# Ledger of designs, part 3: miniprotein binders against Probable RNA 2'-phosphotransferase (kptA)

Target 1, 222 residues: Probable RNA 2'-phosphotransferase (kptA), of Haloarcula marismortui (q5uxb8)
Amino acid sequence: MPDAVRRCPEDGFFEGDTCPVCDGAGTHILDGARRRQLSKFVSGALRHFPEDAGIEVDKAGWTGFDALRVAVERQYDWADAAALAGVIATDPKGRFERTGVGNEAGITTAGGRVRAAYGHSVDVTLDGTDDPVPATLYHGTAPRNVDSIREAGLKPMSRQTVHLSESAAAAREVGRRHAADPVVFVVDATAMQSDDRRIVKRGTETYTTDRVSPVYLSLLEK

## First folded at step 3 (miniprotein)

Design ha3 (from E7 with K17E R18W E21L E22A K25F K57L E60Y K61A E64M)
Fold by ESMFold2-Fast, scan of step 3:
Structure ha3 (fold): chain B 222 residues (1-222), chain A 81 residues (1-81)
Amino acid sequence: as target 1 above (222 residues)
Amino acid sequence: SKRVTIEFEGDSPEELEWAILAVLFLAKEYGGEVEVKIEGNKVTITIRGISEEAAELIAYAVKMLAEKLGLKVEIEIKEES
């Protein structure tokens, strides 16, 4: 269990019993159990379930602090702006980023933007993830799908974009969701980009696109 | 380190596939080793080599995901030797 979150009026939020700046006791904000519960909710809302939490996350993963506070207050009647600010400010693993508040991020209970520092299953592009797309990407699938993919390409499902992997090995692992012995398609990402087809890097070694035409696909023989 | 075993059950192949994909992304973010077993309308995903905190975060996210997708879910977290 994490330590409690406390607040120093002058120096901001801290964990444990004593302010690291002034040695004062401060005031109680969250016990360890509630800190953990709120941290899990905020992490999930930012990375996996923003729609269910009632927040909007932009292309770079950011949401407004005040919008996130409203979502938190709807979820937990014991949580408020100070609880949210404290959870973000004292996270020892640096799972959260807050911007737009200068040096006040450890102190202020209003304003700015918040995002998860890593890992999104939501379709977002994180700041600093506008890296060059590899010339070749990969897609793993069940052998039974080979003929339909060659004819129609890779298409998004109603809840998904087309997911592409950085390596053949990673594609095979993803393909295990369809078969124990998956096959891998090679995707000509250079040709796709030359034709203005957008491929977006996620916070992992995974890429997304809206569809892949058969002209960009070839079966990896092995 | 911890081992997390996740068992999804449901009658929608599309929702099961979505759940598998989401768990694979989560496990990769936390450096876990993943094994997937598919048996009709039941999917078992085992994640190994993760911290206790990562296991608990994954369990929480997976419960929310299963509720959203209308899937039955059972989650077990164990210590590995």
Scores: ipSAE 0.000, ipTM 0.126, lowest interface PAE 18.7, mean pLDDT 74

Design ha4 (from E7 with E15L R18E E22W K25E K57D K61F E64Y K68L)
Fold by ESMFold2-Fast, scan of step 3:
Structure ha4 (fold): chain B 222 residues (1-222), chain A 81 residues (1-81)
Amino acid sequence: as target 1 above (222 residues)
Amino acid sequence: SKRVTIEFEGDSPELLKEAIEWVLELAKEYGGEVEVKIEGNKVTITIRGISEEAAEDIAEFVKYLAELLGLKVEIEIKEES
């Protein structure tokens, strides 16, 4: 288990029991278990699931510190700006970079931008043009789910997103995991994006979104 | 010495890969010997040669990770032969 995070008023965040600069005890910010939980969430949000976390990561991997703080506060009722700043400042593996705060990165609880230092699996590896989202996407499901989807739309599990396919054939294949003869919904991705609903490419034919309202759905005729 | 067997199940290859990466990182920090088996939408990770404290720490992290990523998980901790 990692060491706790503490804060020295003059020297900033540190790990363990005593400030390495002044030998003071400082104030407690985060225990080791919560430090681990928060660090893994932040790393994952920056590298793998920014859309699920409700943040936007640019092509170079950066997001605003304040946007990341909002995501963290939504995820954990025990986490605040100091917890986030402390996790970033004291990370022993150097997984995070913070810029835009001068030499205050180890001290300040506001401002600047944050990115993962390595291991990005989100579009930051593409320095050219982002892959476009097709105008139409598809969702395969068991026939028994048709009525509930028409009424309530497509909804995720508590920690999952809604998965969409690039073709009806791919959606039907995915649907075969749930039924021998699945049905396919057509998703109006253009309308979703026009209404500022985010859709993210996750694989060669796979896209994710947080939910799909019935207004964007129609059942494929066949 | 303990052996931890973790079985993840989910429909997203990307999220299963994420789970594997996180578990392997932690297992290596404890000096564990790791074996991974992938069968469609199910992943089995076996970690050997770790202490009881390490095994419990890994199990707690794995439960948290499965909840975060929306994966089904089963964990078994046994004494090594």
Scores: ipSAE 0.013, ipTM 0.336, lowest interface PAE 8.3, mean pLDDT 76

Design ha5 (from E7 with R18F E22Y K25D E53L K57W K61I E64D)
Fold by ESMFold2-Fast, scan of step 3:
Structure ha5 (fold): chain B 222 residues (1-222), chain A 81 residues (1-81)
Amino acid sequence: as target 1 above (222 residues)
Amino acid sequence: SKRVTIEFEGDSPEELKFAIEYVLDLAKEYGGEVEVKIEGNKVTITIRGISELAAEWIAEIVKDLAEKLGLKVEIEIKEES
């Protein structure tokens, strides 16, 4: 099991029980189990599956620290900017490179860019991000939700993203898990993408987005 | 509701552990109940109580994940009862 990650206010992140610079105890950031879990996710996202993690990796392997933080916070409710910064700063194998923060890389919880420093080739976001998105997508729901959706739009609820279907039939099938007689919303995906709203293909007939404003929604007539 | 059985096999313990954690998080997103069985270099994950579209989506993501991690994978989707 790896050591816990702690933080010294003056000297930055460290592993174990005492700051190597001042011998202070510092503040607890992550236990060993969570450190390992987060480190594996970050390594995997940068090296194998940036698309699935919801980040964009450029041709040189870089992603923004803040984008990676959002992905981490979406993945784990216990993780925050300090947890991410600490994992990167204390990695014993030096697997991560961070730039754009000067001499503050061991201390700062914001800014800069991150990439995998060695080893495996990064996935260059070619799996699904550039796939054509249909002009129209669909969302199935229980009839009791219609009024709230018309007022507030589609939000992920307990899910991390809003799921959209390629066909009305597929959306109705999803809706049947919530009601015997589901209703289907039509989503104007063309308008969403024209407004720079991201929609990502996640499966054969399934797409995800972070939310859908009411302006893009209408009820499908039976 | 559907039951999804995922069987991973590979010689990298780190990649197998990563796949387990990834699938657990994915199943939680869809409200599935999960059971994990580890036998050497073979891992069986059973997800219960999810919809057909969730099962198909999970299967597609898991196949892609296994390919990226260099793991062998077999996936079976069945009606629960």
Scores: ipSAE 0.000, ipTM 0.109, lowest interface PAE 18.8, mean pLDDT 75

Design ha6 (from E7 with R18D E21Y E22I K25L K28D K57E K61Y E64W K68E)
Fold by ESMFold2-Fast, scan of step 3:
Structure ha6 (fold): chain B 222 residues (1-222), chain A 81 residues (1-81)
Amino acid sequence: as target 1 above (222 residues)
Amino acid sequence: SKRVTIEFEGDSPEELKDAIYIVLLLADEYGGEVEVKIEGNKVTITIRGISEEAAEEIAEYVKWLAEELGLKVEIEIKEES
């Protein structure tokens, strides 16, 4: 069961009982069961059944936040704009992208556009940027995963794509979410692209790929 | 190291397609490895690399969708060692 969704007036939506920024309790938005229900509906509507949900998804997968809110409110009498915004903002799997709200995506209950970041069965072309992919990318992980990664490579596990960082420092920060003393793998992005493995920059800072074979990986010593 | 096998039984081509659609939803939602075997009106779904909690969520979701779509569902959970 997922944790409840709560809202801090200063720091925005968070999961669990305590705001990670101010240690406050915040205001209750959704219990775990309703969070799960709403999250499944939203991901399904964006990926698989937009017409049945009563929303229109454009060629790049986007729908308006307000249109999605209306669909959600029609589906569940207990759901509102805050419930929808909270589900999107706190999604641990990174299933959703929201744009058109600047730096307020973790806080605001109105405006912008929403799409599923991956996993569509409907006819959608997910866009990436045309910015060049760096020659070297990085992946942070818990030390216990090192042997598995060396043997099997990087797999999405909790997401459909593998997430890569532009710098060792950024990768280490991401890895700290899973271990106090994370390790960093260096990814040979040039070699991957030479072998026709696709790497895409999504949004503003994250690179994604389907899988990274061990031949493209080395452990960063420092 | 956990394998989950889920079997669906449909009576028409539409029901079989709906069962496959459920497979796509499960593969996407939980990030596990999913194999589909189609035997006439029976669809067997084998899922690997998911936790026991995820397997239970998948089973509940599958039962809900099967009831909505009118599919016959048989779920068997096996541990792989």
Scores: ipSAE 0.000, ipTM 0.208, lowest interface PAE 13.1, mean pLDDT 71

Design ha7 (from E7 with E14W R18L E21D E22M K25E K57Y K61E E64F)
Fold by ESMFold2-Fast, scan of step 3:
Structure ha7 (fold): chain B 222 residues (1-222), chain A 81 residues (1-81)
Amino acid sequence: as target 1 above (222 residues)
Amino acid sequence: SKRVTIEFEGDSPWELKLAIDMVLELAKEYGGEVEVKIEGNKVTITIRGISEEAAEYIAEEVKFLAEKLGLKVEIEIKEES
């Protein structure tokens, strides 16, 4: 179990019983169990389920602190801006990065942007990177996204690439993560590759690309 | 130094890819060397050369991720001499 999160009025958030700067006791913000629960939710929302959490993550991984706070308050009736700020500020593993608040990131309960923190490159081998790409690929999504996709194409919502499926069934299954009745886009992979757009096989029946222009997309008809 | 072996199993290629991406980023953060093997709907990721503290943190994050993505997961942490 992680240590509780407390707040020093002068030095900001800290973990455990004693402020590391002034040796004061501070005020209680979160016990260890709630700290762990909130930390896991915030980490997951930033890394894996931003859409389910009701936040938008830009291409660089950032979301507004206020948007994340609203998501947290919706998820937990005991959590507030101080709980969120405290979890971010005291994370012992440095999983979170906060910007736009100057030198107040460890203290302030408002403002700025938050993202998941990532390190530098690592040696890895992933089979299938240059395997043949099918002529047609598929992308499953929530119906509410159709208009924006038709207008702007497919773009990553986070630091991730755009993910494409080998079959309409697989794409529909992916789309079910975001909607009960997902829709499927057909991607003209042959046309993309003819235009020197890179598509990479990353796993069984899974392909990635940096973006898909509307010219390569059509909605799969029922 | 610790070695962490993570086995994911699931039916969604996209969710498996997200799990792979997360583990790769965590390994980068802690300076680990990574090997990935994909066999159908199973993915095995081996991370080497990390501290005990990093290994424990990665295991916790991976368990949370697997729960959220509906993946089956098995994790093993061993010492490397």
Scores: ipSAE 0.000, ipTM 0.169, lowest interface PAE 14.1, mean pLDDT 76

Design ha8 (from E7 with R18M E22L K25Y E29L K57L E60D K61F)
Fold by ESMFold2-Fast, scan of step 3:
Structure ha8 (fold): chain B 222 residues (1-222), chain A 81 residues (1-81)
Amino acid sequence: as target 1 above (222 residues)
Amino acid sequence: SKRVTIEFEGDSPEELKMAIELVLYLAKLYGGEVEVKIEGNKVTITIRGISEEAAELIADFVKELAEKLGLKVEIEIKEES
């Protein structure tokens, strides 16, 4: 379990009970449970859900420290700039990299840029498994959408991926949110994967993908 | 180990999908096994095999997320087995 985060006025953030430089007690910043909670949120926001957290990550994985602070303050009423700086500075796993503050990264509560130190992705992927994808998947929709889907394929709604179901029955049930009498499209998942289109398992019967071209689609009759 | 059952209800398919994807991410982050059930505008997510501490952290995050997205949410934490 992680130790608490404390702050020495002169030597900066440290974990545990005593400053490693001056042996002082310092000031309490976060207990172990809140440190863990904030660390997991920050790691997730940088690596998996930056748009949902309200931050912008560049192609190299960087976001502004102050933008990340605003996101953290929106998420937790107990968290502030010192809590964020402390979590980053004392992370025993080395999950975070901070630049633009010189030698003050262990002390300063403002400025610079932050990114995940390893395995960052510029493509936003919320989660998935490497479990095998079925050869055929399904998408339920309102009948009014049939002609546009046949012409342009399946496209994501605002900032979301295309949702696919493992069975026609599950797809029909999802489609009931859009229409009383939904229709189901059959998706050729084998052909999509052969063409290097990624499909990700998100749950027991749920899969997501970026888009589905019309060439992979056919309407399920009846 | 704990079982967490999360039930979302809302009229926006986009916001429900966002909630599902974020909860799946958190479940995997804490080593939980997850099941998703979709019934119209209601989504039930069951997470199994996580610690009490992880269950409370997930519940707190989910409550705040639902408020931000305008979704109704019910959360139940139980001992498994």
Scores: ipSAE 0.000, ipTM 0.110, lowest interface PAE 19.3, mean pLDDT 74

Design hb1
Fold by ESMFold2-Fast, scan of step 3:
Structure hb1 (fold): chain B 222 residues (1-222), chain A 81 residues (1-81)
Amino acid sequence: as target 1 above (222 residues)
Amino acid sequence: SKEVTIEFEGDSPEELKLAIRIVLFLAKEYGGEVEVEIEGNKVTITIEGISEEAAEWIAKLVKRLAEKLGLEVEIEIEEES
């Protein structure tokens, strides 16, 4: 059974009995059973049945927080904006992503957009934020892969998308998972985007795309 | 109350999506709470808070659905704690 959701006015939503920041008890928002019910509904609505829940998700899976709140309030008489915000902020499985509220995502009961971070059965593309894509990106790999990449480009292999790094150093670090002395490919991200190839930010320094044709690739020589 | 765990596996994304939507509809009709997890070509659907009669009925329908859609299926019914 999940822990209850409580709220500290200063530190935001937390799970359990004690605020991890100030050690205060906070105010009760949602018991464990209702947290579970609401979490399952929100997860299902975002991933599997948005139309049935009365929300619209865009191509990237995003819906407005306010639209989701209205859907939640229609579904459960006991649920409100604080219950929704708390479920999203404290989700132990990391199922939810919220944007458009800056550093207030753990505190605010209004604003922004919400999507499921994974697990979709609906036809969506999981993109990064509206952050700009750098003109140049990087991919680290084992030396043995160089000839294959030059011939066929970068393909996701066992991953769903191709992962690219924002710096040569970050790319080398990723490449070290496959070889002690990795090589780095330079990716012409500007040319890719000009050719309508989509690249999106998925983390602090990570970008994703579905494929990288050899025409956009060159070996980094430093 | 009963918990039903349904695992579908198949090569057709369209058939998997259809199976998910039908099971979600059935779960809602019988007042069950549902969790879905997708991992490549495998889908796990867990339905909680339904009666024994509803669980057995859903399991029977789901087996026939999987046969018609060409999906592999495994179903487990357990008592909810």
Scores: ipSAE 0.000, ipTM 0.261, lowest interface PAE 13.9, mean pLDDT 76

Design hb2
Fold by ESMFold2-Fast, scan of step 3:
Structure hb2 (fold): chain B 222 residues (1-222), chain A 81 residues (1-81)
Amino acid sequence: as target 1 above (222 residues)
Amino acid sequence: SKEVTIEFEGDSPRELKFAIELVLILAKKYGGEVEVEIEGNKVTITIEGISEEAAELIAEMVKWLARKLGLEVEIEIEEES
């Protein structure tokens, strides 16, 4: 199961038992089971079932945080604004993007807009953010995929993009859904951008691109 | 309740998209909660909160679909954790 979600009054939402900034215990928001359940609902509502969830998404995939909160509160009597904000802020897969709250996205329980960063099955147009792209990005995958990726690279899907992580640790966390012991590819983002390949920041520590040619990929040594 | 994990793999974005849409329709019909994860040419779909009968039926339909679309597929059915 995923780790519990807790809240530090000063540093915002975090996962696990200890605040990564101040080492405090914080206040409990959601256990791992409820975190997983709410995260799946929010992801599904934004990506697959907005009408069933009773929310409206615009052409760029955005919905209001407060509208999403109302949908969440209708779905689960145990969920509130803090639970929703915490799930969005701590998502290790970078599935959610929140805007309109400045640097308070990790702390605030109100305001702004939310969209899924990737994985839409509904007809939306995803607009990227123009945040700076790190020189190196990472992609986590199952060991059995290594040979295929070395030959063909990372490929897009219709209305989908390749998901890249800002750190090897984040990429490994994403990969853990696909294998117990995932491997991590290093992506030369500087070389990709020098070759006019577009990489866009979406969600927390998450980046997307149309595809990654094998020339930009190397396997991270253990 | 059962959890079904479905992994599709193939080099056709169109066929992968069709597979995703059909599985989502089936999961919704049987009241399952769905998570979809996409990694290039690989798609992992996790369905939770369905009966054993629904899980087996979805697994059979998904195997048939993968054969028709030329996709590789792996399916696991587990008791929900």
Scores: ipSAE 0.000, ipTM 0.183, lowest interface PAE 16.4, mean pLDDT 74

Design hb3
Fold by ESMFold2-Fast, scan of step 3:
Formats: sequence, structure tokens, C-alpha cells
Structure hb3 (fold): chain B 222 residues (1-222), chain A 81 residues (1-81)
Amino acid sequence: as target 1 above (222 residues)
Amino acid sequence: SKEVTIEFEGDSPEELKWAIKVVLLLAKEYGGEVEVEIEGNKVTITIEGISERAAEIIAEYVKLLAEKLGLEVEIEIEEES
């Protein structure tokens, strides 16, 4: 079960019991079970069933935050704008992107647009962000995958694209979905981009690419 | 491919540890990628990258296992994102 979502009045939404910035307890927003339930609904509505959820997504996958909030409130009587904003802001999988609210995406309960950062089955053509790509990115995986990755590189598998993280810690957290003791690969993003391999920023601290050749990979030494 | 999320709850640390070991063996048998999270008397195991048939077999076995060990269990099967 995921951690609960709480809100710090100064620092915004966080997961768990303690604000990572001020060490305060904050205010409870969602328990883990409801967080999971709402996250699944939002992800499904944006990726697979927008019409069933009563929302309209444009060609780039965007819907208004307020329209999504109305859909959420119709689906669950316990969910409100804070619950929706919190799920989006704290998603450890980087499934969501929010624009139109400046640097307040982790704090605000109103405004802007939301889309799924990846995983669509509906007809959507995603554009990239204008944000620069870091020189180094990271990929967390199960130890059993190390040999195949060294030989063949990173491939999408069940996903549309390969997902990369901005930090080793974030990659390790993503990798813990797949193994209790994940391994982290270091990705030479500068070399990839100099070779005309496209890397795009999607969602919160998440980057995507079609594949990563072994030449760009090294195992992060523990 | 499918994702299976299994949540065990119970008061016996020994039974919870056995449940974890059995589920890890099942995941390995079907080539799934596994994550385990332990929080007090709750254990959440997520298995990804398995077929629909494997997910159904695992879910069926896990329900029987929980009953035999006296654990509460909740299981969800989803299409992998």
C-alpha cells in the first residue's frame, strides 16, 4: 500500500508522516488505500477511458484540472481538489504532468492542465517540455535484469518508452516497485543527445526515450 | 502484461514472513518483477510483467495461502501501465 498524502501549508503536498522540507506533520489529505484508488482512476481516465470518466483530452493528452476534479468528485464522494492535487503532486511513478500553474504544481489545488506523461491507449501525440535534459540520468531495475541490460540495453518492455529518473535516489525508489533490492544504472544523457537520441521530460522528474544502448550505460557502484 | 498487488495483514510475524517467501517463489516461477513493502503488520507485494493467466494462478494460490496461514488478504490485478 502507498503512503498517505499530507499537506504542508508552506511546502505543499508530501507522502508519509513528515514534510521533507520543514519536518512538520502537516494536514492529512488521503490515506494510502484511497490514494491508490484515486491514482488508478486518474491514470485510467487520462490514459485509457477519458470518455467513460466524462472528461475530454486534447490531441496532446491535456485536460483541465477543474474538469478532472469534477470527474473525480463524481466518482468518489470522499475526493476533492486537494486529494486530486495531492495524488498528482506526489506520484512516485511520474505518471502525471501539470502545466499552467508555474512552480506551484506541488502546492495549488486549482487551475492548470493535467495529462498522463506516458502509457496512453487513446489516440494522443505527446509533445515534449522545453526544460533542458540533465547530463546524467538514472534507471532503477531488478537485479535479475542486469545481465540482459548490459547486453541489449534498456528497452520499453511493457511500457511505450524507457523511463529515466533525474537522480539515483529517485531511480532507486522507482526500482523498488520491481525489487526489494533494486540496482541503479547511470545513463550518459549528454552522449545520447549528441548522437541525436531524443530524451524528453515527462511528468515530475521523469524522462523518456525510445531505448538506451549499452554504450550509454554503466552500473552505479554501491 | 499484468500487475498483481497483494496486501497481507496479520498479527503473526512468522506467518507474514512465510507468505512473503512463498509469493516471491511464485513470482520467480512466472518471470515477474517483484517489489515488497513491509509496514508493521501489513505486507504489500507487487508483481509486474506477467501474463493474465499467470496473474490469475498467482491470485488463486495466494488466497488459499492466506486462508491456511490465517492472514487477511486483498488482491488486485491490473493491466500494467
Scores: ipSAE 0.000, ipTM 0.126, lowest interface PAE 15.0, mean pLDDT 77

Design hb4
Fold by ESMFold2-Fast, scan of step 3:
Structure hb4 (fold): chain B 222 residues (1-222), chain A 81 residues (1-81)
Amino acid sequence: as target 1 above (222 residues)
Amino acid sequence: SKEVTIEFEGDSPEELKIAIEFVLKLAKRYGGEVEVEIEGNKVTITIEGISEEAAERIALLVKFLAELLGLEVEIEIEEES
């Protein structure tokens, strides 16, 4: 079990019962169990599922501290900016890097950017990754998108993944959010997997992937 | 629902791979969501969204596996949310 996180007003966050700089007791921030729980969430959000956590990670792995704080506050009603700052500042494994706050990273509860500093991680979602992926998946879209999709394939918008449905009917229902008369593309999931393209199950009938090349797509004739 | 965190440590990449694959199969059997983190000779596996009974069974089976493979193991079971 990790030590509790406490805060000294002058010297910043520390682990255990006594400030290493001034020998004061400081103020309690997190007990060991909550520290572990929050640390695992932050590590996972930065390394595995930033989209599920509602944060955007750039090409270098950075996200804004404030965006990460909002994600943490949504996940845990007991967590706040001080809890997040404390977990990052006191991590014994050095998993987190914070920039944009000068030498205040051990003290400040605002500002800067955070990323995972290291780690070899294998992200396996068993509510999907190890479940059988159907040979055929489907994507519903507005008719105006057909020519673009035929030429360029299915691509995520900015920070999103491409969402695929298990059935043509489900794809039409999703497509109705974008057009009154949606069209459905048939996705050759078997061919995608044979070409080492990753498809992950995200719910009972929903699958995600990074992109779908035109070679895997055909328009459902209806 | 319960969350189980499993930390394996050992010097054999082959034994660590077996441990990872075993835990992934257990999580699938019990409907849990899994994340795996590998740091050199240490592997941390977190399983979420499982029942208390499943968590206890996983802990027992994992302890048995670690002994068979000569791996050190630490297991924590926590309530979600």
Scores: ipSAE 0.000, ipTM 0.187, lowest interface PAE 14.5, mean pLDDT 75

Design hb5
Fold by ESMFold2-Fast, scan of step 3:
Structure hb5 (fold): chain B 222 residues (1-222), chain A 81 residues (1-81)
Amino acid sequence: as target 1 above (222 residues)
Amino acid sequence: SKEVTIEFEGDSPEELKLAILAVLWLAKEYGGEVEVEIEGNKVTITIEGISEEAAEMIARIVKKLAEKLGLEVEIEIEEES
């Protein structure tokens, strides 16, 4: 069950009981069950059934926040702009992108555009970023996963995208959170992009892609 | 058809393995296609190609299983892409 969504008037939406910035309790927005229900609907509407939800997504997958809010309010009488903004801002799976609100994406209940970060079954082409994708990326994992990855490649986790690191050290650090002695795979990002596979920069040193076929992977050994 | 994503988290490798085996058995019984991804103490299992009724039943069984095994669990049911 997901944690409840709460709101700090100064620091914005957060999950759980305590604001990570000011340690205040904030105000309640959604319990865990309603958070899950709304998150599932928003994800589905953006990825699979925008027309049934009554929203229009452009060719890049974007819809207006206000249009999505109207769809949400039509679907659930308990949901409002704050509930929608909170679900988007606190999504642990990284399913949503919001733009057009600057640094206020975590706090504003109006404006901007929203799209699913991945997983579309509708006709949409995700925009590339301005930042170039490095020729080589890395993925850290537990040693027990090596045989599975060599056979089937890298497939989506809870965030429904494969996370790749900019350096072997960063990948090893990510893997170290899950295994005492992680291994690192080298990803041929140049070959992936030449084959029209999408890789998107999502953080300072992190990239995402739908999946990585074994042909693009090799194990980094020392 | 529906897709069910199940995420287990816990500190016991033996109990995580039992959870994996139980979900694989459920997927087979309901005719779903299954994929497992393991990353340290977190296991993500995705079941595709099942009915809404099967997805809801699996979610109920899995929640009770996680409680018995002392695992954290997150379950999401989505329309299949």
Scores: ipSAE 0.000, ipTM 0.133, lowest interface PAE 17.5, mean pLDDT 75

Design hb6
Fold by ESMFold2-Fast, scan of step 3:
Structure hb6 (fold): chain B 222 residues (1-222), chain A 81 residues (1-81)
Amino acid sequence: as target 1 above (222 residues)
Amino acid sequence: SKEVTIEFEGDSPKELKYAIELVLMLAKEYGGEVEVEIEGNKVTITIEGISEKAAEKIAFLVKILAEKLGLEVEIEIEEES
């Protein structure tokens, strides 16, 4: 079961009981069960059944946040703009991309466009994101992988992309999936983009790329 | 729709690659969307957008595959989030 979604008035939406930025309790938005139900509906509507959900998805996969909100409110009498914004902002798998709200994607309950970052069964051509990519990104991994990554870089296998985090802390948390004491690689995203390597924003805190050559990687020191 | 997370661990890169290819083939057969993450000798495959029966069938076949290839495997089936 996912954690509950709460809202900090200054730092935006978070999962669990305590704001990771200010340690405040915030206000309750969704319990874990409703978060799961809403996330499943939003994911399915964007990726598999937009017409059945009553939304229009353009050729690049985008729909208006307001149109999606109307669809959500029609589906669930307990859901509102805050519930939708919170589900999108706190998605642990980076399934959703939101643009047109600047740096407010984790905070705002209005405006912008939303699309699924991957997994479409509908006919969609992804043209990427208009949002800027940070100069530095991060990748968390198990210590045993350090030597292979230094030699060969971060590589995908069939139908995979490389997932990168916006902060060292987020990367370390992702890395805990693979090891108790993960290490973090620093990714020179500016150099990658200067070399025409594409990095795509996925969701609010996650970025993906085809691969990362060792020349763009350095190990984050303690 | 269901989401299946499959985690393989083993010392043979060849067996791990074979396992990935077979799981991708199963995902395609059942119309699932797939992500693969590789971290040294551990591979995590996430399949989503499939039915409950497809998820159960994939989990069953993957357990047999892991045993035959000498891989450790952990499988989780969840309602798609």
Scores: ipSAE 0.000, ipTM 0.161, lowest interface PAE 15.6, mean pLDDT 75

